# Ledger of designs, part 66: VH-VL binders against o27280

Target 1, 266 residues: o27280
Amino acid sequence: MDSMNVPEVLEIKRIVEESESVKTFIFSWDFRREVRPGQFVMVWDFRDEKPMSVSLIDPVRSEIGISIRRVGEFTDRVHGLSEGDLLGIRGPYGRGFELMGRDILLVGGGIGMAPLAALADEATARGMRVDALVAARTADELLFLDRLEAAGVNISTCTDDGSCGFKGFAHERLLTLEENHDMAAVCGPEPMMFQVMRILDERDVPAQLSLERYMKCAVGICGQCCLDDTGFRVCAEGPVFWSQELSRVREFGRYRRDPAGRRVPW
Key: E = the ipSAE of ESMFold2; O = the ipSAE of OpenDDE; V2 = 0.75 times the mean of E and O plus 0.25 times the DockQ between their complexes.

## First folded at step 3 (VH-VL)

Design a35 (framework fv_libevitug)
Fold by ESMFold2-Fast, scan of step 3:
Structure a35 (fold): chain C 266 residues (1-266), chain A 123 residues (1-123), chain B 110 residues (1-110)
Amino acid sequence: as target 1 above (266 residues)
Amino acid sequence: QVQLQQSGPGLVKPSQTLSLTCAISGDSVSSDSAAWNWIRQSPSRGLEWLGRTYYTSKWYNDYAVSVKSRITINPDTSKNQFSLQLNSVTPEDTAVYYCAREYPGDFYGMDVWGQGTLVTVSS
Amino acid sequence: QSVLTQPPSASGTPGQRVTISCSGSSSNIGSYYVYWYQQLPGTAPKLLIYGNNQRPSGVPDRFSGSKSGTSASLAITGLQAEDEADYYCQSYDSSLSGYVFGGGTKLTVL
């Protein structure tokens, strides 16, 4: 048992307002400890603990960032904090993204761009060509565009309402893009990820997908994340999975679990 | 063009204090992204990290458990250098001593090394 | 007594691929980044790989690093006579609260 399983109380060094509903909380980090894009940490406000993806990995400044969308009581409390306030951080946990080849496609929806922004930084540092398809409901919900631009990423946007870029869903935009990539990484709402996965499979592009619902399973909090559909079981080994594994999970993209553990359509 | 230049005696008697200095050019000892390390190398123990000093709003030191009771690593901002003092030396402290920079930050490893100083501890 | 285990020697012929292993535990390689250093006779170590698999500027792309679980590997493709050197892995160890090195691997180019 190492120190990663014990919460460390860290001071909020800086807060970046990404949008009206999303903030990135930045902490000093000991980069002797491994942190990979696609991993998450447990954020503890001394009352409740929630898993949050690492969205910034900056070894030059010795900082990590955690991007949090305001969606409930815990996140409302955390959004009320200021620089100098304290949070407990435990981790990192989970399987991170693997990079291979020369070219990568990132497909992110909403807050799903958070782990992909960290991945974009690593991919560009390795000299890979990075193309990002950034999707949201509206233009003001598109995240990390300035950061991706600064990193040299080629950006395409789409919004459901057409307020920025392509009018439509991520998978509809992807169908209009003809470029091949050595790999892809996808993070966002499960219905979006399912449709994107199907298109990438047809194009023989290996893809990794990050599933929020499996973050708690990776730390042993929620056994309900283990699924058995057609003789294939998806256990708590996430949050990042290869598309080949997810193609056998019938619940992926079709159903979610409510707080009681019941199947609910997306 | 960052360079580390080592100086200090090559022969020390048992029970005395070993003192080495590492002069820095092309960077600042107080650079907030750098850490300044001492490592030694002997045939019997191989490469052995001794400790480091670094500045992040204030000065910090980390020391290897094996030498913690005898070691001091001190920065000198006015001379842009850092030093190693190792008290109560024994023949087991015979080694080639290196200074090295970690930069930028812990992730990047020890990117610049001094040439090394052979220190013999014998009577 | 090295905390990280490397084979004491490795060999290959010019043009071949050689790999050097570095084995640790959950308190070091399993949780912390791995670094690799090359040491030519009579010289200080030179950083070859940081952050498990990243190369500093000036290091040829035929050198690569990888990490899986509690073990890491340095791979050298297209082996050249100039690669004959000692190679050391490094990580951090949480139980020792300090950096640890492997015992070193003497690579001979035949």
Scores: ipSAE 0.018, ipTM 0.600, lowest interface PAE 7.2, mean pLDDT 86

Design a36 (framework fv_libevitug; at its last look DockQ between E and O 0.72; V2 from the best seeds 0.00; counts 0 for: pae E 3.3 > 2)
Fold by ESMFold2-Fast, scan of step 3:
Structure a36 (fold): chain C 266 residues (1-266), chain A 123 residues (1-123), chain B 110 residues (1-110)
Amino acid sequence: as target 1 above (266 residues)
Amino acid sequence: QVQLQQSGPGLVKPSQTLSLTCAISGDSVSSDSAAWNWIRQSPSRGLEWLGRTYYTSKWYNDYAVSVKSRITINPDTSKNQFSLQLNSVTPEDTAVYYCAREYPGDYYGMDVWGQGTLVTVSS
Amino acid sequence: QSVLTQPPSASGTPGQRVTISCSGSSSNIGSYYVYWYQQLPGTAPKLLIYGNNQRPSGVPDRFSGSKSGTSASLAITGLQAEDEADYYCQSYDSSLSGYVFGGGTKLTVL
């Protein structure tokens, strides 16, 4: 019954309020079934199904967490749920992050810290040194700081308005940080990820970037999850890509697709 | 330090019940996050998982399909042990039987094993 | 007859790299974690790798695990005489609702 192509109806065990607009929904999980940081699940509210990154992987407590930002009709309905309510979960899907070396830099923007928080737990458990650059528009939108601190992560913060830490964008803060990491993992808005990737490429730091582009469900076809120049399908080949792969994608960091499939500048 | 010590008869006649015990020291049989397994090993069939018992809010058992109709795994909290009963044995049940702990939870594998008990089923 | 397929034997000389494969299907390795056990002659199996690629405390870094699709591998670098043993992979199988083991690989150090 654990086929990844059939939704399993799970009870919401616990809800954590991460911010005014973000909640983490926690479920019991059978940890014989594999789940990796950087993978996503399809969350089904019995009306619509949307991809959500796994943000907590806790095999000791037998729990997974899924962090959801309230931005539209689906997420508003899910945010209205309570502990004890049911959601359908299908997956996990996608290529997760790979860990290598002894130290890792995490660069997360907004909700992009969600899959990176799960990765931080894994990297720390393996004995890696973890540095995290956590970026948001305002201090109230910085996510997972207490969790990262509890895991022993070295945290730098950055807000556009200067309300916490460095005043400016993630890539501007990154220029003031040490250059010596064995690898990096990046997740957030594509313009941020593009700028960060450029800096990491100059430093010869191999980077993995997570793209969770809007997925438009067309009958039998998902055109929105394809990258223009490469033909990569986020749900099949991503969402995690190496910087070498993304450096050749014309749309990365410049354009996205709206729900109708039209090119829209970031 | 956790240790598992096995005991039981080494010779069982066909059609009888095979009965083994696994005594636990350094942990509790009712410990949350622990599961207590029986595995056997024979030259013809290799390693075979037989089943497990574990406590969350109540006791649960999982059994391998191949033995499900004949097998019972029972915890004994007063003696801090768990047992295997396998009914209606045949010569094909001849094997070395091991008990083993999974801890914590299912992710971490079978971290502690008993010494093994050779059981021969013959008349 | 095992659900997971391993080569029955493998060999190497001291200092070499040896890999042992474990092949399954979508109902087991494709969806579930893989574990590896080392069994020295006359002893119980010992957990060597859990969670596809994690080492328990006390297992030397010469041992590593990996998983891709429906297959897993155990790699031993810097092979030593004391590594001569039987090696078993294990996963869970959803169609059988239980743990399954590979047939085992007898590793000989020449």
Scores: ipSAE 0.564, ipTM 0.805, lowest interface PAE 2.1, mean pLDDT 87
Fold by OpenDDE, look of step 4:
Structure a36 (fold): chain C 266 residues (1-266), chain A 123 residues (1-123), chain B 110 residues (1-110)
Amino acid sequence: as target 1 above (266 residues)
Amino acid sequence: QVQLQQSGPGLVKPSQTLSLTCAISGDSVSSDSAAWNWIRQSPSRGLEWLGRTYYTSKWYNDYAVSVKSRITINPDTSKNQFSLQLNSVTPEDTAVYYCAREYPGDYYGMDVWGQGTLVTVSS
Amino acid sequence: QSVLTQPPSASGTPGQRVTISCSGSSSNIGSYYVYWYQQLPGTAPKLLIYGNNQRPSGVPDRFSGSKSGTSASLAITGLQAEDEADYYCQSYDSSLSGYVFGGGTKLTVL
């Protein structure tokens, strides 16, 4: 396999339609190369390159999956691809999730469930008890429910409109859950993660959260994904952070920087 | 249970070809995602990976740079075995040779090994 | 001469905890899974740890693997006489395009 810093041109083996706006692209993977839930890859469509989380890690089939939400020009092009088409993949990069204890809580919103789905597979394979709070705006945006259920995950759903499960936001649903866990993994809209982190901290549940920032190089060189005050590079020190680390990041849950470096509120 | 049984001569003259065979039972040489390896061990060089063969829609071979110019690993689907050929041997090629399987279930660790074959290169 | 560096020997008494280190680089341990093998005298190596810290069936939980950065470690708790063997770490090296082994550690149970 080529250097991790050089894109490998891979054939799309399969495409799974997760929802109207999300597709999972499956590729062959050399599993000598380590890949962990929470890590990301850079996806190159030979025009542009974007970071994407790994959502499937299957050593039995020698495959990985990358779930992509249709949100812009790049993802529009990618969503137009078919099985057998080619994409460039380089990575994986970043710090993934660390599993500890026996009982784990996953809290995911929208496409944030992508890395958590991979984590769920690993956790269940290790014999851990996994509870997942899956949140979305509407029922049809809930991701990976069948997959999680098949893995033995205890699922609680939450939708903004109440079309499935608890009507409300993830942090509101979390407040109704009384069980404590050995650790939690969180990924989704940053405002959601911010609220969820607060609750978990109050409950003394160790939590890891996966951040999304504009990434250019993915190797900690360009600094485009640096977090204010701390200097944390999301691509190098993250994207997975412990809650204690994020407590030092003032911008967390408040704003991010766009490609031009301007502050953009959430 | 998967087993690997090695066979071949234990003595080879310099400049000749070392030939070994590894017979597979309990699995197929063409099993998807499984890889079949040759490793050797000597006091001077320790454990040394030589190469592997595996089937994924087609056959692939990977060889160690140190022996790439001299090595051939061939699968035999009809006999469910794979072989090692190492050309132009020298005394430095004296070692215990092992065949081993990599299996996806163990994240491609070498989970099954042959019994080993001492091959001495001597005139 | 081994790409991965191990101490040549280690020792302990029954019941003790011993650790065997394996040092590599970003081109191997830093980027690829680490495996550990146990080799008893006169036998072929046996897979002891795969995927950095996973135990195959039949391997006692006294054996554990860990990895941090470009280094890996094998820990043996409750050392037993039957644990006396050679131990090898293994990974893949992208610069060599091949698997690499450590030099091996001879573990003596005193």
Scores: ipSAE 0.660, ipTM 0.869, lowest interface PAE 0.8, mean pLDDT 93
Fold by ESMFold2, look of step 4:
Structure a36 (fold): chain C 266 residues (1-266), chain A 123 residues (1-123), chain B 110 residues (1-110)
Amino acid sequence: as target 1 above (266 residues)
Amino acid sequence: QVQLQQSGPGLVKPSQTLSLTCAISGDSVSSDSAAWNWIRQSPSRGLEWLGRTYYTSKWYNDYAVSVKSRITINPDTSKNQFSLQLNSVTPEDTAVYYCAREYPGDYYGMDVWGQGTLVTVSS
Amino acid sequence: QSVLTQPPSASGTPGQRVTISCSGSSSNIGSYYVYWYQQLPGTAPKLLIYGNNQRPSGVPDRFSGSKSGTSASLAITGLQAEDEADYYCQSYDSSLSGYVFGGGTKLTVL
């Protein structure tokens, strides 16, 4: 494969429909190049380029998968593609999740379950006990449940509207779950992650959280993905951060930045 | 159990061609989950990857740049083996030569090695 | 000269922890998986670690691998006499379009 900084044009090998709004696009991949859960790739549709988390890492079949939620013009175009169509891929980039101990808690909201599904596969392959709290707005948006069950993950669900499992937010469900984990991995809407991080910190559970920010270069030189107060570049020092690293970041959970760099509420 | 058995002459004169074969038992040279490598080892150079052959929808070869102009690796599906040809050898090609299976896929490393063949290049 | 740099020797006493380093660059260890091989005298190398930190079946858990940036490390805890061997790291190098090895580390158990 080509340099991490130059996109390689790859054929879509398979497409998996995960929900009404989420598809996983599977590509052949040269696994001499390292890919870790929590890393991302830049996907180029020959008009625009967007970061997407890796959701499937399958060295045996030499495949990676990238799960994409349809939310706008770029993702609408990509969702319109078929097997055999081409996309540009560069990367992977960023720091992935680290596994420690024997018991891990995953907390995922919506598409945030994508990198956690990859992590769950690795954790179970290492013989860890994996509990997952899978959250969504509605039952139809709960992702990867069958895949997680097949891997031996213990699943708890919650939905904002109560259509499946606990009615409420992920942090509310978390308060009702057992507290005996060696670590946690969290990915989802930033307000959810902030609330979950606070609970895990009070329980003294080491936590890693995956952040999203606006990206242009993906290699840390343009500065568009920087966090306030620390200068951490989400594309280089993240997207996965330990909770202790984020405790020094004023903006986390309080506001976001638009493409012009202006502060806006979550 | 997969086993790799090497054969070939241990003495080659300068400017001639070094030829070795690696016979495979317990697996197939045409397996689409394996790649078949040649590596050599000498005191002056240590371990040095020379190249590999593998099959997916067709046969592919990858060769180390340092030997690419002189090397050929050929599979033989009827005999279930693969060969190394290294042309125009010099004393610097003196080494222990190993064949190795890379399996499954290119992620898991070289998990089975042949016994090694010392090849001396001298007059 | 090996593309990946290892110390030429290491030593320890039984029960001790020993670490062997492997230094590379962004064209190899920085972007590609690291492998470790153990070579006992008179034998072929044996795969010890793949995928930076994974053990094949039959490799004791006192062997572990790790990677940070462009450097990798093999750690051996509970050192035993039979661990005396040569150890090689390996990766892929995109500039050379091929597999590359470290120069090897001779481990002595005192």
Scores: ipSAE 0.386, ipTM 0.759, lowest interface PAE 3.3, mean pLDDT 88
ESMFold2 (binder alone), look of step 4: mean pLDDT 93; pTM 0.950

Design a37 (framework fv_libevitug)
Fold by ESMFold2-Fast, scan of step 3:
Structure a37 (fold): chain C 266 residues (1-266), chain A 123 residues (1-123), chain B 110 residues (1-110)
Amino acid sequence: as target 1 above (266 residues)
Amino acid sequence: QVQLQQSGPGLVKPSQTLSLTCAISGDSVSSDSAAWNWIRQSPSRGLEWLGRTYYTSKWYNDYAVSVKSRITINPDTSKNQFSLQLNSVTPEDTAVYYCAREYPGDWYGMDVWGQGTLVTVSS
Amino acid sequence: QSVLTQPPSASGTPGQRVTISCSGSSSNIGSYYVYWYQQLPGTAPKLLIYGNNQRPSGVPDRFSGSKSGTSASLAITGLQAEDEADYYCQSYDSSLSGYVFGGGTKLTVL
């Protein structure tokens, strides 16, 4: 039997407001249960349970952080909580990022910066050079800039509306960057990740991409994870995948599945 | 509910083409949620996946590397069936051949199988 | 000659627990879901476990699957005479770009 499958009721130790719509909830954590960047936990508010990426891993303070964007009823309730309130936490689950080489590129869109912020901390602690391209629709939606700067990360920003940094999309900004990297990690909206992957693939930069929809498959509650392009209708354990797997997926960045399993445009 | 019925010859001579069909009832071969597989089983090689066909907005095929140069899997929407053609057979192709549905959804595996067809390749 | 390694045989008496192992590598079990099939003599294989540890409707809860690293296991508790069959594991292999099966385990109920 696996003790990680039983929710532990934890006190919210600290809440960091990352933006109007994003908060990071920080909990004391016993690191005899290891957690790696790219993994997720199930967050239980005693009514509903949802998967959330781990955004802070701090063994020195014995803390983890979970960043949650306000998008619906569950996340609205959780955002209404205060320091000292309780949440149930199960996990960690899923496949985390692997670090290789000396120079790493992070490309994050919106809340996709959450798992990448944890990865940036690990990479810098290992002495790697970290470049981050942080993308959002507007300046107010750029996340973790102060945390990344404090960690020594070299930051580039872009916004769709031009309110901060480069005006345009992440892949357009990436085309203006000619730096060589040993690997990349990418997390954000699927269409953004698809365009970024194509550029990195042309540059022979191995990339790892984190797909939110695969979190449910990793805990056995969803059958919507699909690799269709090379002709394989298989569900791979996520949420992190290498770009060589995703470059051959017809649906990656173009389509999603509805609850009935039908292909629908993004 | 869903049934797969196989038909085809039990004896094939070396160098000839093996041809089998799998008729589908209770589901559509063009169902965009399903994939249609051929698997064979022999004492020396055990269970061996040969390939599959499936429909999304158009038809796609996947083939195992070991047979890719000799194999064709074709759907027939008018007859609601799919076929296997394996060219240039040798005695090593002697096996029980199964068709199987890969269930709608990504992780459900091969939930419905045909009855199997023993194919002997000999002169 | 199979890509996934299973013991060729296993045995038990009624009421016992039996486990069947399936060993692979990072290119298959380490990265992809594991499936288990039961084959009774003279019949086609039947799906027994999907998604590492899930049971299709109609499969008794005596059957369970698990996965750790690059290995998977099928457990049968309360062994019964009708469980005598061949058992096969299956995964996807990224280096072969295709599905792969274990060599099969013949379970004998003594």
Scores: ipSAE 0.000, ipTM 0.426, lowest interface PAE 14.2, mean pLDDT 82

Design a38 (framework fv_libevitug)
Fold by ESMFold2-Fast, scan of step 3:
Structure a38 (fold): chain C 266 residues (1-266), chain A 123 residues (1-123), chain B 110 residues (1-110)
Amino acid sequence: as target 1 above (266 residues)
Amino acid sequence: QVQLQQSGPGLVKPSQTLSLTCAISGDSVSSDSAAWNWIRQSPSRGLEWLGRTYYTSKWYNDYAVSVKSRITINPDTSKNQFSLQLNSVTPEDTAVYYCAREYPGDLWGMDVWGQGTLVTVSS
Amino acid sequence: QSVLTQPPSASGTPGQRVTISCSGSSSNIGSYYVYWYQQLPGTAPKLLIYGNNQRPSGVPDRFSGSKSGTSASLAITGLQAEDEADYYCQSYDSSLSGYVFGGGTKLTVL
C-alpha cells in the first residue's frame, strides 16, 4: 500500500464549536509529514469520505484541525461524533498557499476562513503583518475571530445584513480598506472571490485564490477537472491558484458545472 | 536552555554490547513535547539515525531497520536521561555517537545535540 | 550509500551565493519536511533549517532553504569564511520508517 493514499485512523482529540453549523475536529499529527495552509485532507467516517481543508496546523502541540460545515448526510454524521471517536484521515493533498512579502491581506467568506486561519497562524509566526477581512451573511456565521485576534491579526468584518461590522459584501468593504499589501489570499464563494480579485488586480496586489469545489478531483474522484479556455487541470494544479492564472479562465466567477459537465451561471 | 551530556566507554570489543548514556538538563526526558534520538557518524556510512524514544500517553521507541535487531533505547525518568545499548558489535559499528533532541516547535528538527562520543570497536 | 543525494563538495568566494542540492524520492522528500544541519570541524551538527525553509533563532537570514517535488536546496548568500563546514540534509523515509540523511557536502570558502 502506498502510504500517502492509505487513511490513518485517528482519534478525535478535541472538538471546537465555531458556530451552530461549523465544528473544528482536532487530531494528533506526525509533523514529519509536510502539511501546509491551503492543503486539504480526505475525512473518512467508515462509510463515505469527503475533502476538508486543514484549518489548524500546530506543530508545538502536534495537532492538526479540520473545520467542517454541516451541509448534508456525511457532515451531519461527523458532527454527531464526540471526543475519543475515530475518523480516517488521508492526505494532505493539493498545493498550499505561498507566503511572500511582509504585509498580507486575507479575505474569507464563511467556511472559506478555515484554510485562511491556518495561513494567518503561519504568517504571524513569521513576523508578517496580517490584515483579515472576514465576511459572512450574518454575525453568527463569522468564523475564527477569536483565533485571529489571539494571533495578532488586524480584523475587519462585514455581514450582508449589517449585524456585525460593515453592512454589505466583502468586495464593497475591501474598497474602503488600505491598499498597501504585498500579497493577498482569498477563499469563499466564487462570486465573492471574482469581485475581490478584480479589485486586487487594479491595486496590483498578487492574490492566491482557493477553488475548493475541485478538491475531489485531486484524489482521483475526477469528473470535471479541466478549466475551459486553457485546458488547465484544477485537480492536478490546485486548489490554490494565482489571480493571474484565473484571469485567463472564462469560467471563473461566471459559471459552475453541474454533474453532467454543463455550465450553469452562479 | 537545554543541554545533553554523553557518557560511556570509548572502546568496546567485537561481539560485546555498546552502552552509552545521554543526560538531559533544561528539559524532562518524559516531556510530551520532545523525542530523544541516537545518531552515529562514520566515514563509511556518514550520518546514520539509529532510533528514538518519546512519551505521549506511554513510552514509544522507533528504531532504524539496519540496527533494529540489536538496539535498545531506554528512558530513565528518575535520572532524567536516556541510554543506547547496541548488541553484538563489529568493527563496522566504530563511529562518533550523538544523542539529540527532536523538538516539535521546530517541526521535529533535531535542535540540540550532545557533544559526541567516539566509540572504537576493536580487540 | 546515502538515501538522499548531495554533491560531495561545493565552493565559493566571500560574498558569492552558493547552493547545495539534496535529491530524494516520493517516499522521503516528496512527502516529508527537509531539514539542514551545519557541522563545523570537531563539533556536533547544528540545526540550520527546519520545515523546508524556516530558520531557528540565531541563524542568519543569508541561509535559506527550498523544496520542489523530490528535491531540496540550501542557499547561502553573502558567503563568509565562517560558513566553511559540512552541510547535511535530512528527511523521513516512509519505506524505511525512519530518518535519512544525505551524504553531506563539504563547503570550501576560497
Scores: ipSAE 0.029, ipTM 0.604, lowest interface PAE 5.6, mean pLDDT 86

Design a39 (framework fv_libevitug)
Fold by ESMFold2-Fast, scan of step 3:
Structure a39 (fold): chain C 266 residues (1-266), chain A 123 residues (1-123), chain B 110 residues (1-110)
Amino acid sequence: as target 1 above (266 residues)
Amino acid sequence: QVQLQQSGPGLVKPSQTLSLTCAISGDSVSSDSAAWNWIRQSPSRGLEWLGRTYYTSKWYNDYAVSVKSRITINPDTSKNQFSLQLNSVTPEDTAVYYCAREYPGDLFGMDVWGQGTLVTVSS
Amino acid sequence: QSVLTQPPSASGTPGQRVTISCSGSSSNIGSYYVYWYQQLPGTAPKLLIYGNNQRPSGVPDRFSGSKSGTSASLAITGLQAEDEADYYCQSYDSSLSGYVFGGGTKLTVL
């Protein structure tokens, strides 16, 4: 029997309120079980199971963290839990980020900063120089700024409404930054990621992008995870892809799936 | 910086108790960031993990199934050491015994080892 | 008996590339990190690789680890005479609730 396919029931050790709509749930973790930034777990509240990115990997404290945005019935129930309550965790699943070179640029939008926060911790621990562009609609929705600062990350912010940092979108802010990086990692809304990818491609910066929208099939059995005729399955091949891989995917940044599985424009 | 120093008898008679001690310097036996292991090595069975002790909010022990009924691993915070007791030994327990630190910062790899103690079980 | 399977021996000449395999199952390598240890004659094992492919400080980059499915490999490039040693893989096994080691591979530098 495959032990990764069986949920482990874990006690919520600590809850961190990241914003009005985002909480990080922290669990003791047996680090004999492999987990890497960019991977996700299936979170089970004993009624429904949903995929969530790992946002904290702390071997020193023997903890993992899972950051959850309140967007529906499942996440509303989970947000109602307290320290000492139980959740089922299955996984981890998916491709993690790869680190290379000396300098990395992180570009995160909203909850997309969650997997990037874990990556920032690993990159700084490896001695890399880390620059993060943190984007949100408003200042109150910027995530993990204190944690990134504590890790020694060089932070730039932008908000759509100008309430913190640059006024505008992530790709507009990126156009004002001429700094060279050996690689980049990007996670956030697909339209943002598409625009950021194009700029990084023009600058010859290899980028990895995390696609979280199709993380319903943790074991790759569900065809809904497939990206066009390329055969990429987000849960099996992703959720992390190199920009060169995504340049051949017709859906990326152009189409999404409605609840019936139909292609619709963004 | 961190060193493990083993002590204990090298000869034990069958049916008696094997007792070894591992003294720690450069780290605390009650450090939340470490586990303290006993591992043995013989020509017939190779490397064999016996068990560990560690502190998080209280002390825990994990033991290998093959020795669980006759093994005890005890920390001693006042002396900064941990010990191994293996009851009812047989000639099959003849091995080189190692203590080792397991550190979360290296994903629980055994990063520091004692010098090893050859224990011969014979009459 | 060893739960993880390694070839009992491997050999090479200076400058060659040598690989040592370690085969397990879903209850160990398939779900948990793999570690590699080097043991020189008369000494305690030394941690060589942790977390499938990471090197502790002081380990030359000639040593690398990899994992695919339920198997792992240790690769040694630019083989040197001082690499002659026994090599052991290690993982955790959920069915045994404990650490397991491979049987060891004796590497001879010819």
Scores: ipSAE 0.019, ipTM 0.592, lowest interface PAE 6.3, mean pLDDT 86

